# VHH binders against Short-chain dehydrogenase TIC 32, chloroplastic (TIC32), part 21

Target 1, 322 residues: Short-chain dehydrogenase TIC 32, chloroplastic (TIC32), of Arabidopsis thaliana (Mouse-ear cress) (a2rvm0)
Amino acid sequence: MWFFGSKGASGFSSRSTAEEVTHGVDGTGLTAIVTGASSGIGVETARVLSLRGVHVVMAVRNTDSGAKVKEDIVKQVPGAKLDVMELDLSSMQSVRKFASEYKSTGLPLNLLINNAGIMACPFMLSKDNIELQFATNHLGHFLLTKLLLDTMKSTSRESKREGRIVNLSSEAHRFSYPEGVRFDKINDKSSYSSMRAYGQSKLCNVLHANELTKQLKEDGVNITANSLHPGAIMTNLGRYFNPYLAVAVGAVAKYILKSVPQGAATTCYVALNPQVAGVSGEYFQDSNIAKPLPLVKDTELAKKVWDFSTKLTDSQSGESSS
Short names: E, the ipSAE of ESMFold2; O, the ipSAE of OpenDDE; V2, 0.75 times the mean of E and O plus 0.25 times the DockQ between their complexes.

## First folded at step 9 (VHH)

Design y6 (from x2 with S35H; framework vhh_5c3l_4; at its last fold request DockQ between E and O 0.44; V2 from the best seeds 0.00; counts 0 for: pae E 5.5 > 2)
Fold by OpenDDE, fold request of step 13:
Structure y6 (fold): chain B 322 residues (1-322), chain A 124 residues (1-124)
Amino acid sequence: as target 1 above (322 residues)
Amino acid sequence: QVQLQESGGGLVQPGGSLRLSCAASGFTFSDYGMHWVRQAPGKGLEVVSDISGSGGSTYYADSVKGRFTISRDNAKNTLYLQMNSLKPEDTAVYYCARESYDLFTGDTEYFDYRGPGTQVTVSS
């Protein structure tokens, strides 16, 4: 972990902004999807990608909120090309609808930024009767990625440009359940821990990226998949009086709070910076390669998460997993 | 413990008015954006209106613009929804919902707490 604003091997640090890490990058001709683009670092990610010439599709739960953000970005970034589309990651139906609508646009897809998420909520079930954090943070993005992967492959081949999948994880992935992933207790209310469930979902984001890397390599496609820790975002400290957030604060006390531009830096670095070209299956922090939990190197676990996620998403659609 | 409790629902004739209240406890109310959402029979959840923590920013769905007014009293930890010119299509269970917050992404797109809801029925 970098401290005191020291620069890592990339030349960037925890203080670097999304604009700084993408300075000089020409994203013209690229199309990106950013989930959760109506709030937090998702907004900044969309803004900076647009600033660099990327066509950004803002995948947001509330399209009116997205539209407002789009308007603001357009005012800041002349010539910005942004679209707003509805996506509720907690609903597989919504994910499928989004993917279908996106494909219907005929747009290429170069960059997929899986950014949206929920944190530290009480035990709740999604519309698909799955623990909400797991459903939203992991399964939603898993399904989205799966449904759009062929579009990304086609785009990469046709454009002869590298595709990039970016999963927003967190250092919270270190604070999963002792088992790592509780496959048999995903919906167990009696043993539910809000923070461990969050950690579990974020752990799965890393494992998802790693398994994708393996599969993409096997398929011989020019697409990378990476995960990252964005940092802790500066916010009203009063929010930490929430018992769930208080636990989160304890978990990240060793980290420096970042501004939104700083918080979006690692995402934009991984998405657009040429230094990351060809790099796949890595975990990033402060715009540098970092070391995740050793458990994420377990290829069997990654495969198990993949298969489990596939089963859950197929079961919801009524389709038999072949 | 975070708690949200809606009140003020009931049966009203078309053109009538209702004022919903949501009592909040267990958290710093002013630090959170609050939403009114509703679910009509056979339909999904719809965001009706939202208000920022300070009350300085508000949003209304197109279907309720000009008729509904969201407000909050942070000193009383209470959220309000004044509903005027009610229509049959406004019939639904109305919920108070608190915005979630992801410390690492700043994401507030989802809700982490919701009340049990209050029934609003608009019928002649």
Scores: ipSAE 0.615, ipTM 0.856, lowest interface PAE 0.7, mean pLDDT 92
Fold by ESMFold2, look of step 9:
Order: structure tokens, then C-alpha cells, then sequence
Structure y6 (fold): chain B 322 residues (1-322), chain A 124 residues (1-124)
């Protein structure tokens, strides 16, 4: 594929694995957080980052499952540096506790991999009374990033290493609600669509990375923020034969299903590959820069989502306005 | 279609015990992790405990650790929660919930379906 056909400008393709896209990359001295690191491509992301010498903090909802995954990784990668910490992205209290505990460890932070997600659930509210997909996929990561950004800034200054924020999105971002983001109807059960709510949350993940890019450049900070589509994963497909999944699968049907190692490739490429140095505000697919829905370039929308998310996360924190 | 039905709730005195059951149908039960989730009056959902599809891994919220035990019987498509040393703070509607699956990340750490719930009331 090097010689013809399917590889992109990066030299990688939809079939490239996480190990292949990081071959020869030295991650020694870097520290990463990977959310959702006890299942799916989060496991492979944690494994490959640790294989390249990165100290990985696995941010997982179920720490017993996380500990099992850590043990399996250490058997495969002797000398891997892994920690397991509890994080429930659907709970702002949990996100604040995680961030406080992370800062208390004194660990630096170079790479923030916002990977965890929930897809296409029926209408439900989080512990914070926010529609569950929006709360989990977008707001949890928004708040986590906000709370850890000063740590990332300090780390980039002190280490002289580029910080990287990596937001997992999906091609489903193209299939959000017609208005893009339903600011006034996030919790509207009567008009809820499980697939469009998923797309909305993933659109917000792209917009979040784009607004971060603007703010980080204004601050003159050596931290980049990018988003990506990992591709559809080949495992557990039998869980999703119901009618609402059929719409999402139809939207993705032209893509080749990926194995877990292939599904983690774009994440690891964006997180570690030197080709991505200095690249920010971009959307990646198959380990290459890709063209997202034009709406994600709307800077007014990105700011509006940012301000809306700030208000929602501040109100749940109990912080007073100054 | 996915169906989850909780049972075994009721009124119990502080210090007492209850065993909740959840009958599952409409999916291959052993392929999915399961959660017990509760909602106290005026509050949002709290994940109480979860268990992997095989039963090999469990999780407990700090508020119930050491008092509650989650288990499953895959041959009977049934999830259980043994609740001991019950406190008034455990008063809630308890829901059986199925592990979610994100097709694009393969993430299974959250839940996507729940039953109608069963009321647990702990009072004198």
C-alpha cells in the first residue's frame, strides 16, 4: 500500500494498526490519560502508548476491569508504566474527583486522550440531570479537559514537549439534528433521537477541539487539539441489529470494518506520530487529515457550544460567579 | 426487543437485607455486562454495581462496598443484587441496566437500557 492505492499522505491507510503508525516513535518521558481504557480501542490505545514508553493513566469507570486490563498489558509489555484511576464521565462529581486526585499525584500530563463514549441509548438523564449521551461523550470530556489544562500547560513549558489533546469523534457527527446542536432541547424527551443525539455529542467533540485550538494559540501555549473518526469496530456487531442502529450502520456502510488494532491507529497516530507535530484544529480519519462537515468550522458555533458547556459544568460544580 | 424486569424490592428496617432479581430477555444475556443503578428521591441516577458478561469482574460504588454483592446466572438470564446492612440512604428505585456498546470505539463501560425499576425503602 506504500507503493499504490489506499494509503494517504501520511503513508498509512485504513488498514494500518496502532503499532504500525507509531513504529520507531519514542514516547519515553511522556504521560498520558486515556479515558475508557478498559474496553475496545481504549485498551489498544493504552497498550500501544505504553509499548512506546508512555506512562499511561487508564481513566476507567470500573477499576476492577481496569486492573485486569492493566495486568494483561503488563504481561505483554514488561516494564509498561500503567496506573488505573476511576472516572465516570457521566458524573461531573466523578470528573472533579478524578482531576483533583490526578493533580495530587504530582504527575505531569502531555497527552489527553478523550476516548470514552456511549452510543445511541434510549432517552436517559445522567446523575447531573443532563441527557446521557451529551453528558458522557461531550460534557464529561469538556470538564475533564478544562480541569487538567493548567497541568498540561505547566508540563509543556517544563518539558519543552508538545502537549496533545485528542478528541474521539465519529463520522456520525454529520448526522446530528438539523439545527446542529439543540441548545434549548438537549433534555427534550419528546423529540429525542438516539442516533442524532449521538451525532450531536460527537459534533460537539469536534467543535471542542477547534475552540481549544483557537484559545491555545491565543495563549501561545505549545499544546495542540485535534479530533478524529476511528472507524467502525468489528466486535459485538450482533448487539446493534435494531432499527435505530440500522440508520447509523447505513451511514457508515461504505467503510471497511476495522479490527481493534486498526481502530486504535488514528488515535495513536494523532497522539504520538511526529508527522502531527504542530497540527491543531484538524479532523483525522485513517491516520490522515480528513475533511469534516463544514459546520465544524463555524467559529461562532464552536464558541456557543463552549459557553453553553461552561455554564452547564459550572452550575453543577456549585462554584460562585466572580 | 430488549426487556429487563426487576423484582424483590420492598420495605425493610435499617440493618436488614433484600435480594433483588432482574429477568432479562430479547438479547444474548451472557454477551453483556450488567449494572444495578438507583435513583433516590429528587436525585439523578447512581451506578451502584456492575458485573462483566462472564461474571469474572465486578464493581461497587464506595457507598455500598462491603454490603452489596452483585451476581448473575447466565443459564437463567438473571441478574442479582444481594443487599445487606441496609441504611435509610439506600432508599431508592433500583434499576437493572444493560452495558452499552459504542460501535466506533468498542467502549462497553456505560449502560444503554434499563428496566422499570423496583422500589427499595429502608425505614423503621
Amino acid sequence: as target 1 above (322 residues)
Amino acid sequence: QVQLQESGGGLVQPGGSLRLSCAASGFTFSDYGMHWVRQAPGKGLEVVSDISGSGGSTYYADSVKGRFTISRDNAKNTLYLQMNSLKPEDTAVYYCARESYDLFTGDTEYFDYRGPGTQVTVSS
Scores: ipSAE 0.493, ipTM 0.788, lowest interface PAE 2.2, mean pLDDT 89
ESMFold2 (binder alone), look of step 9: mean pLDDT 82; pTM 0.829
OpenDDE, look of step 9: ipSAE 0.007; ipTM 0.286
ESMFold2, look of step 10: ipSAE 0.209; ipTM 0.632
ESMFold2 (binder alone), look of step 10: mean pLDDT 82; pTM 0.827
OpenDDE, look of step 10: ipSAE 0.405; ipTM 0.724
ESMFold2, fold request of step 13: ipSAE 0.005, 0.074, 0.114; ipTM 0.196, 0.497, 0.592
ESMFold2 (binder alone), fold request of step 13: mean pLDDT 83, 83, 83; pTM 0.834, 0.831, 0.833
OpenDDE, fold request of step 13: ipSAE 0.077, 0.517; ipTM 0.561, 0.812

## First folded at step 10 (VHH; framework vhh_5c3l_4)

Design z1 (from t4 with D50A T59Y; at its last look DockQ between E and O 0.01; V2 from the best seeds 0.00; counts 0 for: pae E 11.4 > 2, placed apart)
Fold by ESMFold2, look of step 10:
Structure z1 (fold): chain B 322 residues (1-322), chain A 124 residues (1-124)
Amino acid sequence: as target 1 above (322 residues)
Amino acid sequence: QVQLQESGGGLVQPGGSLRLSCAASGFTFSDYGMSWVRQAPGKGLEVVSAISGSGGSTYYADSVKGRFTISRDNAKNTLYLQMNSLKPEDTAVYYCARESYDLFTGDTEYFDYRGPGTQVTVSS
């Protein structure tokens, strides 16, 4: 299924590729972390950022698959600067280890691309006893961002370049639970809906970027935070099928599926394009500012999610609440 | 090409035990959460148990909690379900299912099913 998308104010459309939206952009001297860089959109994001001269740290759950992806990218982009580091976003311990190891490298950090995610799994708890989609998609990135923010602040000041935090969300954020976020029922198995829990986690990713925008402006730092929907990307793997996949395909049948290069475009646009300079607290789709669910503009909800997430991440570390 | 092959089913008396195995190939096993899903005659699919890719997190349906134990051996690409204190209502075809990655956000996919499953029958 395909439809022709019109170009927005950016000059780009749903059909624009990551290479097209970064054409002519010189990313030399920038360092990025891309989570989930071993598959799908994450691979293309890493490839195109490296094509534009960015030093990319691929934060991946399986470093063997990450190393394979790195090899393939280097073949395509001679001189690409890529590192592979292990990160399991479902584990707070893994996130803290990653951040500690990253800081020990002395590498700067300009771009934090919070890309990784899982979708619509059955009810499971993470190692930290937190519902797995919420833990992986939201809390892991929340903690990662918190732990690396000082590095990003230092990098922005020293390089005089704008730092950018990019949270991948989904249009599914519109289809969270009726209450928006189930603070008291995150772990409630009896009322768990795999698709609503997915939407909840992605709603939290938008709220996180919005609250972060507020705090970064209050701190007077040159770092922006934005969220986005990359579009629906689906590949046919022959004769295999998944009953839950059949339901999900039906739910999005009204949308045009994107190729992987098109699916990575909005991420790369927000990460690198000069048109996004100074833009923060916005939700992007098809390389343009888009209108998210109005609930994401609720500043009290964004603060409540932030405080809730801080409590959950602090309780695992023994650190004081922030 | 992803392949999942269940084994270890059979006939067992109430109160007995069985151990199911699932051999996985065609993908990086440790990257995916895995589930045991069952279908009793004339009923829909029920997720019986699930385990994260690392093995650090597990889920059990209330109907089997305390009786079933899910585990995995990532070095051997094998998923297990130890089934103790079996009841007639546990009679079903049991399927090994892979958590899906990478459907809508580039890094996530729904569950896949492979192979015929293995029949577990609990009767006198």
Scores: ipSAE 0.000, ipTM 0.217, lowest interface PAE 11.4, mean pLDDT 83
Fold by OpenDDE, look of step 10:
Structure z1 (fold): chain B 322 residues (1-322), chain A 124 residues (1-124)
Amino acid sequence: as target 1 above (322 residues)
Amino acid sequence: QVQLQESGGGLVQPGGSLRLSCAASGFTFSDYGMSWVRQAPGKGLEVVSAISGSGGSTYYADSVKGRFTISRDNAKNTLYLQMNSLKPEDTAVYYCARESYDLFTGDTEYFDYRGPGTQVTVSS
C-alpha cells in the first residue's frame, strides 16, 4: 500500500516529493503549459519543472497572482524561464484566446499539464451556461488540449521528443453520479450533488486521457496522455470533510495528507520521469500506475464523452465538427 | 454489514450458457458501480464486466464482448451476468465486486468488497 509510505514499483511512494521523482532529469529544451500555476500543486509543478530546465508557461486566471508566483520561483531557481498568460478555463472564449496567443508566440509545446480545477462548489453555471465544475475541470481542458494538439504534434515531430499530456484527475472519479456521466443532466440543478458533480468532472478527465491515447496511437504520433490522482492535500480536503469525518481524519491525517511538494510529485513524475516513457492511457497515484474505476476502460463511454464535449465546444464557436 | 453472494456457476460444455447472479445486502445497492471479476488458475484477477449504479453505462473486456451481458435489478439488489457461447478460456472463479468510493484510504484497488465467488468450468 503506497498510502502508508511504502515504495511502489517505480521506487517512489506517497511521501516522495516532486524534486525526488525528477532527480537527475534534464528538461532543457522542453516547453510546458501548466494550468492553475498560481496556487497549490500548480505552483510546485511550475517550480520543479523550471528547476529541471523546462520553459514553463503559467496559464492562470489572475495574471498578477501569476506574476508574483513567477517572481518567487525565479528567486528560488536562478535562470528559470517562466511566462504568465491569462486563462479562464470556465470560459471557452478565454481558452480560445489563450490558444491563439500561445500559437502566435511560436513556442514549441512538449508538455501540457491540465492541472487547474475547482472542487465541490454549489451549483453554478459558467459563462457558457454549463455547470461550473464540468465546464472548468473538464470542458476547459478538453478544448485547450484540442486546440493545442497540432502544436504538440508538430513539436514532437520536429524535436523527435515525446510529448506528454497530463490530466489531473482524482480518486473522486470513483464517486461520480450513479449514471457515471449524466449527459442529459449536466445542468440539472434539482438533482445536483456538489461531490458527485466533482467526481463526474474528474471521471471525464480520465476518459479524456484514454480517448486521446487511442486517437494519438491511431495518428502515429509520439505523444502520450495520462491521468492521475495527486493525493489528498490539506488545502483541498477541508471541502470534503464532514465535520464528523474531520475528527476521525485528525488522528490519521498525518498519514493521509500530503504536503504541496508531495502533492505535485505524481504530476512531475508523469510529466518528466523517463520511467513513464511510452506509457499512455494510464491512471497514476503516488508516482505509480494505479487502478482506476473499471468503467474508465469503456471505450464507448470515452467516445461518448468525447463526442458530447465536442458538440458543446463546437456549439459555442459556431463551427461545425467536420 | 456489506454482503455479496454469487450463484449460478457450474460445469458447462463449450458453446453453452450460464447466468450468474449476485445478491447484495448491507448497503444502498443503486449507489455503487458493480463488477464481475474472474480468476483463472495461475492467472491474476481480471475484470470481466462492469456496470454503473443506474445501469446506464457498461464495460466489457475484449475477451467477452458480444458473448457476455451484465445487468442489474436495483429493486432486487441483484447483479447478473449472462454468459453465452462459453469457451474453455472462460473457466475461472467468478466474483461479484463492489466498486470502492473510499477517497481517503489511498487504496488503488478497484473494489472494497467481493463475494466468495462461484466456479465456472467450461469443458467438453
Scores: ipSAE 0.255, ipTM 0.686, lowest interface PAE 2.3, mean pLDDT 90
ESMFold2 (binder alone), look of step 10: mean pLDDT 86; pTM 0.868

Design z2 (from t4 with D50R T59Y; at its last look DockQ between E and O 0.01; V2 from the best seeds 0.00; counts 0 for: pae E 12.2 > 2, placed apart)
Fold by ESMFold2, look of step 10:
Structure z2 (fold): chain B 322 residues (1-322), chain A 124 residues (1-124)
Amino acid sequence: as target 1 above (322 residues)
Amino acid sequence: QVQLQESGGGLVQPGGSLRLSCAASGFTFSDYGMSWVRQAPGKGLEVVSRISGSGGSTYYADSVKGRFTISRDNAKNTLYLQMNSLKPEDTAVYYCARESYDLFTGDTEYFDYRGPGTQVTVSS
């Protein structure tokens, strides 16, 4: 994070790149979905997974942008297996359509990389009448995972390969609302805080991975679920008109902030590195197990978020409720 | 230490052309998406165009689509903006900006560095 790059127990550090943490790993025969693969660290995640032989399905909101990213990756990695599919995580209808279309292809699914997100937007409601950050960052991925879990279970059994669900969280999960998750006030505009709503959504991503770990272990399924913080981002820099301040901040930031290849490293490490085999229910940072906010250990809270999310996604499923 | 330096601004008549350049140093240029952003007199910042680290993906604001072309030369660590059919409303300070580590696929722009800017004035 703000600490300079000592290697952790994994042998990797905050300076390690996605290529470095996957060096020598053969991903041939694996199929992955990467949400949000058309920009940012999602692009690098897709590139490095494909470099290691993984068949990557890029789940993106803007398919024109996704197609251009695919073309660029194929130039860098001849023979890369990449598909682009439309996914708007803020729309449960879009998530259901994506999952249905994915299953109709007959493709296996080894790796589900829940990477996409939005940060610190003004108060907005999704088409499903749910606060936009919660809907996009948490509920969209919750529903996607639920709809694809049987495909992942079948794949892990048939391939004898460990399935991996990777939830991108953030250190911002520590800065949720005081009540943790405000179940009764998700849509309350008058007390909305863009930063706390972001933190709430990312806290739910950690809790989701933890509850999923519990359920998958109870079912005896060879699928792991982990969460991570990919790196610090300086979100406020673009507000300054003073170029000398921007230069001064930049001089400090190079010791704290990650490059794009470094920002994708923890995701690729958790997704593909053999050191992570059998590891589930953990929070990662800088390609090492890290200590999240203690609240994420609250199994009652994790179950409550799961049940709340289930009710919201079932209510929007389009099926008749008895 | 990251440095971005714009050049190529100036005074041009409506319908004219300019090419902006941005020299980059202090980081691995090809690892980063880059953007041109502008600020017209009395207005906020507008993202004009974006380009991926490899140059394979581009974006243009509706206000400039079809008139402006973003490009990069990763061997020379240089970002470009070819500006054709210039209009008086294109008058602004133009900034070269490095995109930050974007953990998200959303449309939210995150820039960690920008240059001091170059003035473009379109006037008869």
Scores: ipSAE 0.000, ipTM 0.145, lowest interface PAE 12.2, mean pLDDT 83
Fold by OpenDDE, look of step 10:
Structure z2 (fold): chain B 322 residues (1-322), chain A 124 residues (1-124)
Amino acid sequence: as target 1 above (322 residues)
Amino acid sequence: QVQLQESGGGLVQPGGSLRLSCAASGFTFSDYGMSWVRQAPGKGLEVVSRISGSGGSTYYADSVKGRFTISRDNAKNTLYLQMNSLKPEDTAVYYCARESYDLFTGDTEYFDYRGPGTQVTVSS
């Protein structure tokens, strides 16, 4: 519906920028974590959140790169409050260390932007011996969210402000394996498809947000969890297109491809826009509620992904799954 | 809203027959290729049979060739699978699935919608 720049119910479109969808929003007093804030959409997200007065903790794999980005943002946004902290989502140890360090700062946490990700890489195992896309895109964020959830709950209660968890998914979630999630073949190299594995990880991002929504409601906390498709950005997609698709994209690129500011729009919309207040368990695209793959509405699958992810993260820490 | 709903599954003895139906709504049925896929316990999803939008082209997995027949009635928005000479190995949940082109890879077909499935059990 929104592929050709038409405005949706939100009043925004695929052409809307992160600044536009957050115009007039005062984020003063809010603290956000943005994973992958050293490149692409993550940088723009951090910039625009800062522009709106949000204290942004940049969770990045390379802190030197993060520091450079921070300097650039501070030049653009006078008075911007930014911190850089190390986070490698492909390592559960790194995720745990980050969470511990963050908690030690005493900072509140209002917004968790699970933005970082890798796409369509060859079969590789993470430091924890898990397929790298699943480990990085899903499991790392799953663990991070789990570890910081109590901080978010406390912050929400104390500040009397809604917390928001934002999972960056992708339309690629539609391109998962035919099975949806291959629980028994996560690490199966022989049947590995780089694109399907990416889709699978992104599917899990949606399912994660949906299960969180259920749990948050049950807990009676004022926190929402949503997923989104940021859009197709030339920088990210060009390296993954086959020659045939590249030709097709060339013909329609102006309609499909977003700039970085446009790519960050949906993230910033879901994170800060008051129109999203109280909305949880939805999948967003072009700063509008979109319809994901029907499979993501399978509550049993969402639960299974949750349990599976819990088991994997617990096993690494030596903790028994209760 | 796109909807697919399978029916016709059940328990049957080896050598028996079943006819599955899939009711489609929410889209122009004739514009889409349709497939029957099945999933047995502990097994992956398997494409059983495919049929083009017009019905002019069909495909069968080797495991079901000569026994199963896929057809469609575009006027009724219905997909069919006639299953004859059923075997215990055919035991699975059978799904009606709408075929789609993978726009991301440009070279893969996938299913963007699938019904809830119907259980087929072949047992003596």
Scores: ipSAE 0.008, ipTM 0.284, lowest interface PAE 10.3, mean pLDDT 89
ESMFold2 (binder alone), look of step 10: mean pLDDT 84; pTM 0.846

Design z3 (from x2 with L103I E109D; at its last look DockQ between E and O 0.83; V2 from the best seeds 0.00; counts 0 for: pae E 3.3 > 2)
Fold by ESMFold2, look of step 10:
Structure z3 (fold): chain B 322 residues (1-322), chain A 124 residues (1-124)
Amino acid sequence: as target 1 above (322 residues)
Amino acid sequence: QVQLQESGGGLVQPGGSLRLSCAASGFTFSDYGMSWVRQAPGKGLEVVSDISGSGGSTYYADSVKGRFTISRDNAKNTLYLQMNSLKPEDTAVYYCARESYDIFTGDTDYFDYRGPGTQVTVSS
């Protein structure tokens, strides 16, 4: 029988904090991008990575809010190396601008933390005419990763340090649409389900990490890609308690709500802990390897999602897609 | 069905004032943080101000601090933006936006719905 807080093979549990799972880890010389670093567990992720010596670029939609978060982190962590850069993941134009500006800085890139997300929104299309949850949670991160991958490859070769791509998913990935991914119905308003669209986007985040693993291994590149479920986060929930949301994610309710330091633990564990060295294509929960929906092992589905996403991002760039 | 409807825009002289309102329906208003975002001609979206569901926490962009005040009336399901000392650079379409909350990350950086917007023009 499970007891809450039981330690897994890693030695950590659902109650472990981001500081605990990175204790004694030296991240000096590493550079990371954390998307969504101005709210929620993104703030704690940025704080703890910087505490361990990582140079963190906070990729945020609102740079004024990001600047305040940076100020607060520097007070807590003297000597923290933080930058704030604007990124709106719902806009491919914004993603391309961010990537271009990042490359112009000449900064290396060891860790890409694809953290930002939106959940359970009404049907909307992004500026690129793509359903908003799919556009923001999956496609924005897909494009960001694609545009920065060469920087990560060169950084890995030059530094001799393992690169790590970390995709935040959710246990909700198991509750996507029945067909898994609705390629021909992504924008279909009449059959839209806000919670299933969320699950679809998070399923794509797992599939993305798995396809990256395959391609990076084929290329012989020392970069890993993993996905995770952070848990349900307690500290902002009181202002956003929505009874329909609680009912819609009932399976997640069986996992006890986490504090923000606990919610950031799995992300920081996968990003920095030496136990994760060489581990790729896995799904993590509570700072341990966990079992995702079996569908994520379907390599043809992962490739199909990749090709579909490539086509969507290439068509918006003005390049031919296929 | 989430609905957000802005009103109160118009033409005003530099130094003047306007009060924007946003009527909200189709959700439990007090459960959500809300924002005013604007888009000037030919430019991207800028978050002007936001406010927590309770009203206890507010944010203002540097360009509007001291001139604009965000507030909400949870009994009337209405969000407000009082805009004083208006400048030509405040000319934009102003949108009322609902913050998206992801229970798995606590992320509130993105908006899951916005209204059709109301035009504010500051010109002599």
Scores: ipSAE 0.245, ipTM 0.625, lowest interface PAE 3.3, mean pLDDT 87
Fold by OpenDDE, look of step 10:
Structure z3 (fold): chain B 322 residues (1-322), chain A 124 residues (1-124)
Amino acid sequence: as target 1 above (322 residues)
Amino acid sequence: QVQLQESGGGLVQPGGSLRLSCAASGFTFSDYGMSWVRQAPGKGLEVVSDISGSGGSTYYADSVKGRFTISRDNAKNTLYLQMNSLKPEDTAVYYCARESYDIFTGDTDYFDYRGPGTQVTVSS
């Protein structure tokens, strides 16, 4: 781990910014989707990708907020190409609508940045009657990725450029439930822990990327899938004092708090930096390959998560997985 | 236990006014941004307005700008929405929602808790 500005093998550190890790990179001709691009590091990710010439589709829950962010980015980055599209990851219907709308645009898709998320929620069910953190952080992105994967494959083949899927995970993946993923208790309110549920959802983000890597290799396509820990982001410090976030902050107290530009660095590194070319199924931190929980290397667990997620998404659509 | 409870909804004629309230409990109210969201029949959830924990920053959807005012009393753990010049298009279930915050992404686009909602109907 590279703390306090120490550089890792990549030449970057916890203090590196998104612009620094993408310096000299030409993203012209690339199209990216960034979920949660209306707040936090999602905004910075969208800005920096745009800065490098990437056409960015901002997938946001609030399109008005997205539009304002777009306006600001365009002012900062002349010639930036940005679109705003509505996406609520907590709703499978919204995910499907987004995917359909995106496909209808005819746009290619080179980069999929699964960035949006919620944290440390009380027990609540999504619109699809699924625990909200699991639904939003994992299942929404799972379904989104699944629906857009063929577009990515086509784009990669046609453009002869590597596609990249980036899942925003967290070191919180280490703090999942003892059993890792509670397949039979996803919606169990009585045994619900807000932090462990968050950890579980982030664990699934890593496992999702790992299973994708396996499948993409099997399919012989030039697309990579990786997960990452962005770091603890220093924004509204007042928010860190509530009980839920205080626990999370305590759990990652050994890490330095990052600015938004620093927080977006690992995402942009994994998305655009040529050093990451051909790298798939890895977990990144501070713009370097890091070691996740050993459990994420369990291919059987990854497959179980995949199958479980498939079942849930198919059930909602009324489609039987044959 | 986190609780949000909306009140103040009802039937009103076009051009009328309503004031919604949301009573919050079970958490440090001032630490969280709060939002009013609404869901009209056959439509998705829409953010109407939000306000920061301190009350220093506010947002309004374009559709309600100039007509709605969000406020909060942190001493009373209460969120308010003054709704003036109401239109039929404002008909929806209105929810008080607590803003979620992911310290790893800085994401504030989602909510981690929502009240049961209050019905607002604007009709002649």
Scores: ipSAE 0.274, ipTM 0.657, lowest interface PAE 1.6, mean pLDDT 90
ESMFold2 (binder alone), look of step 10: mean pLDDT 83; pTM 0.832

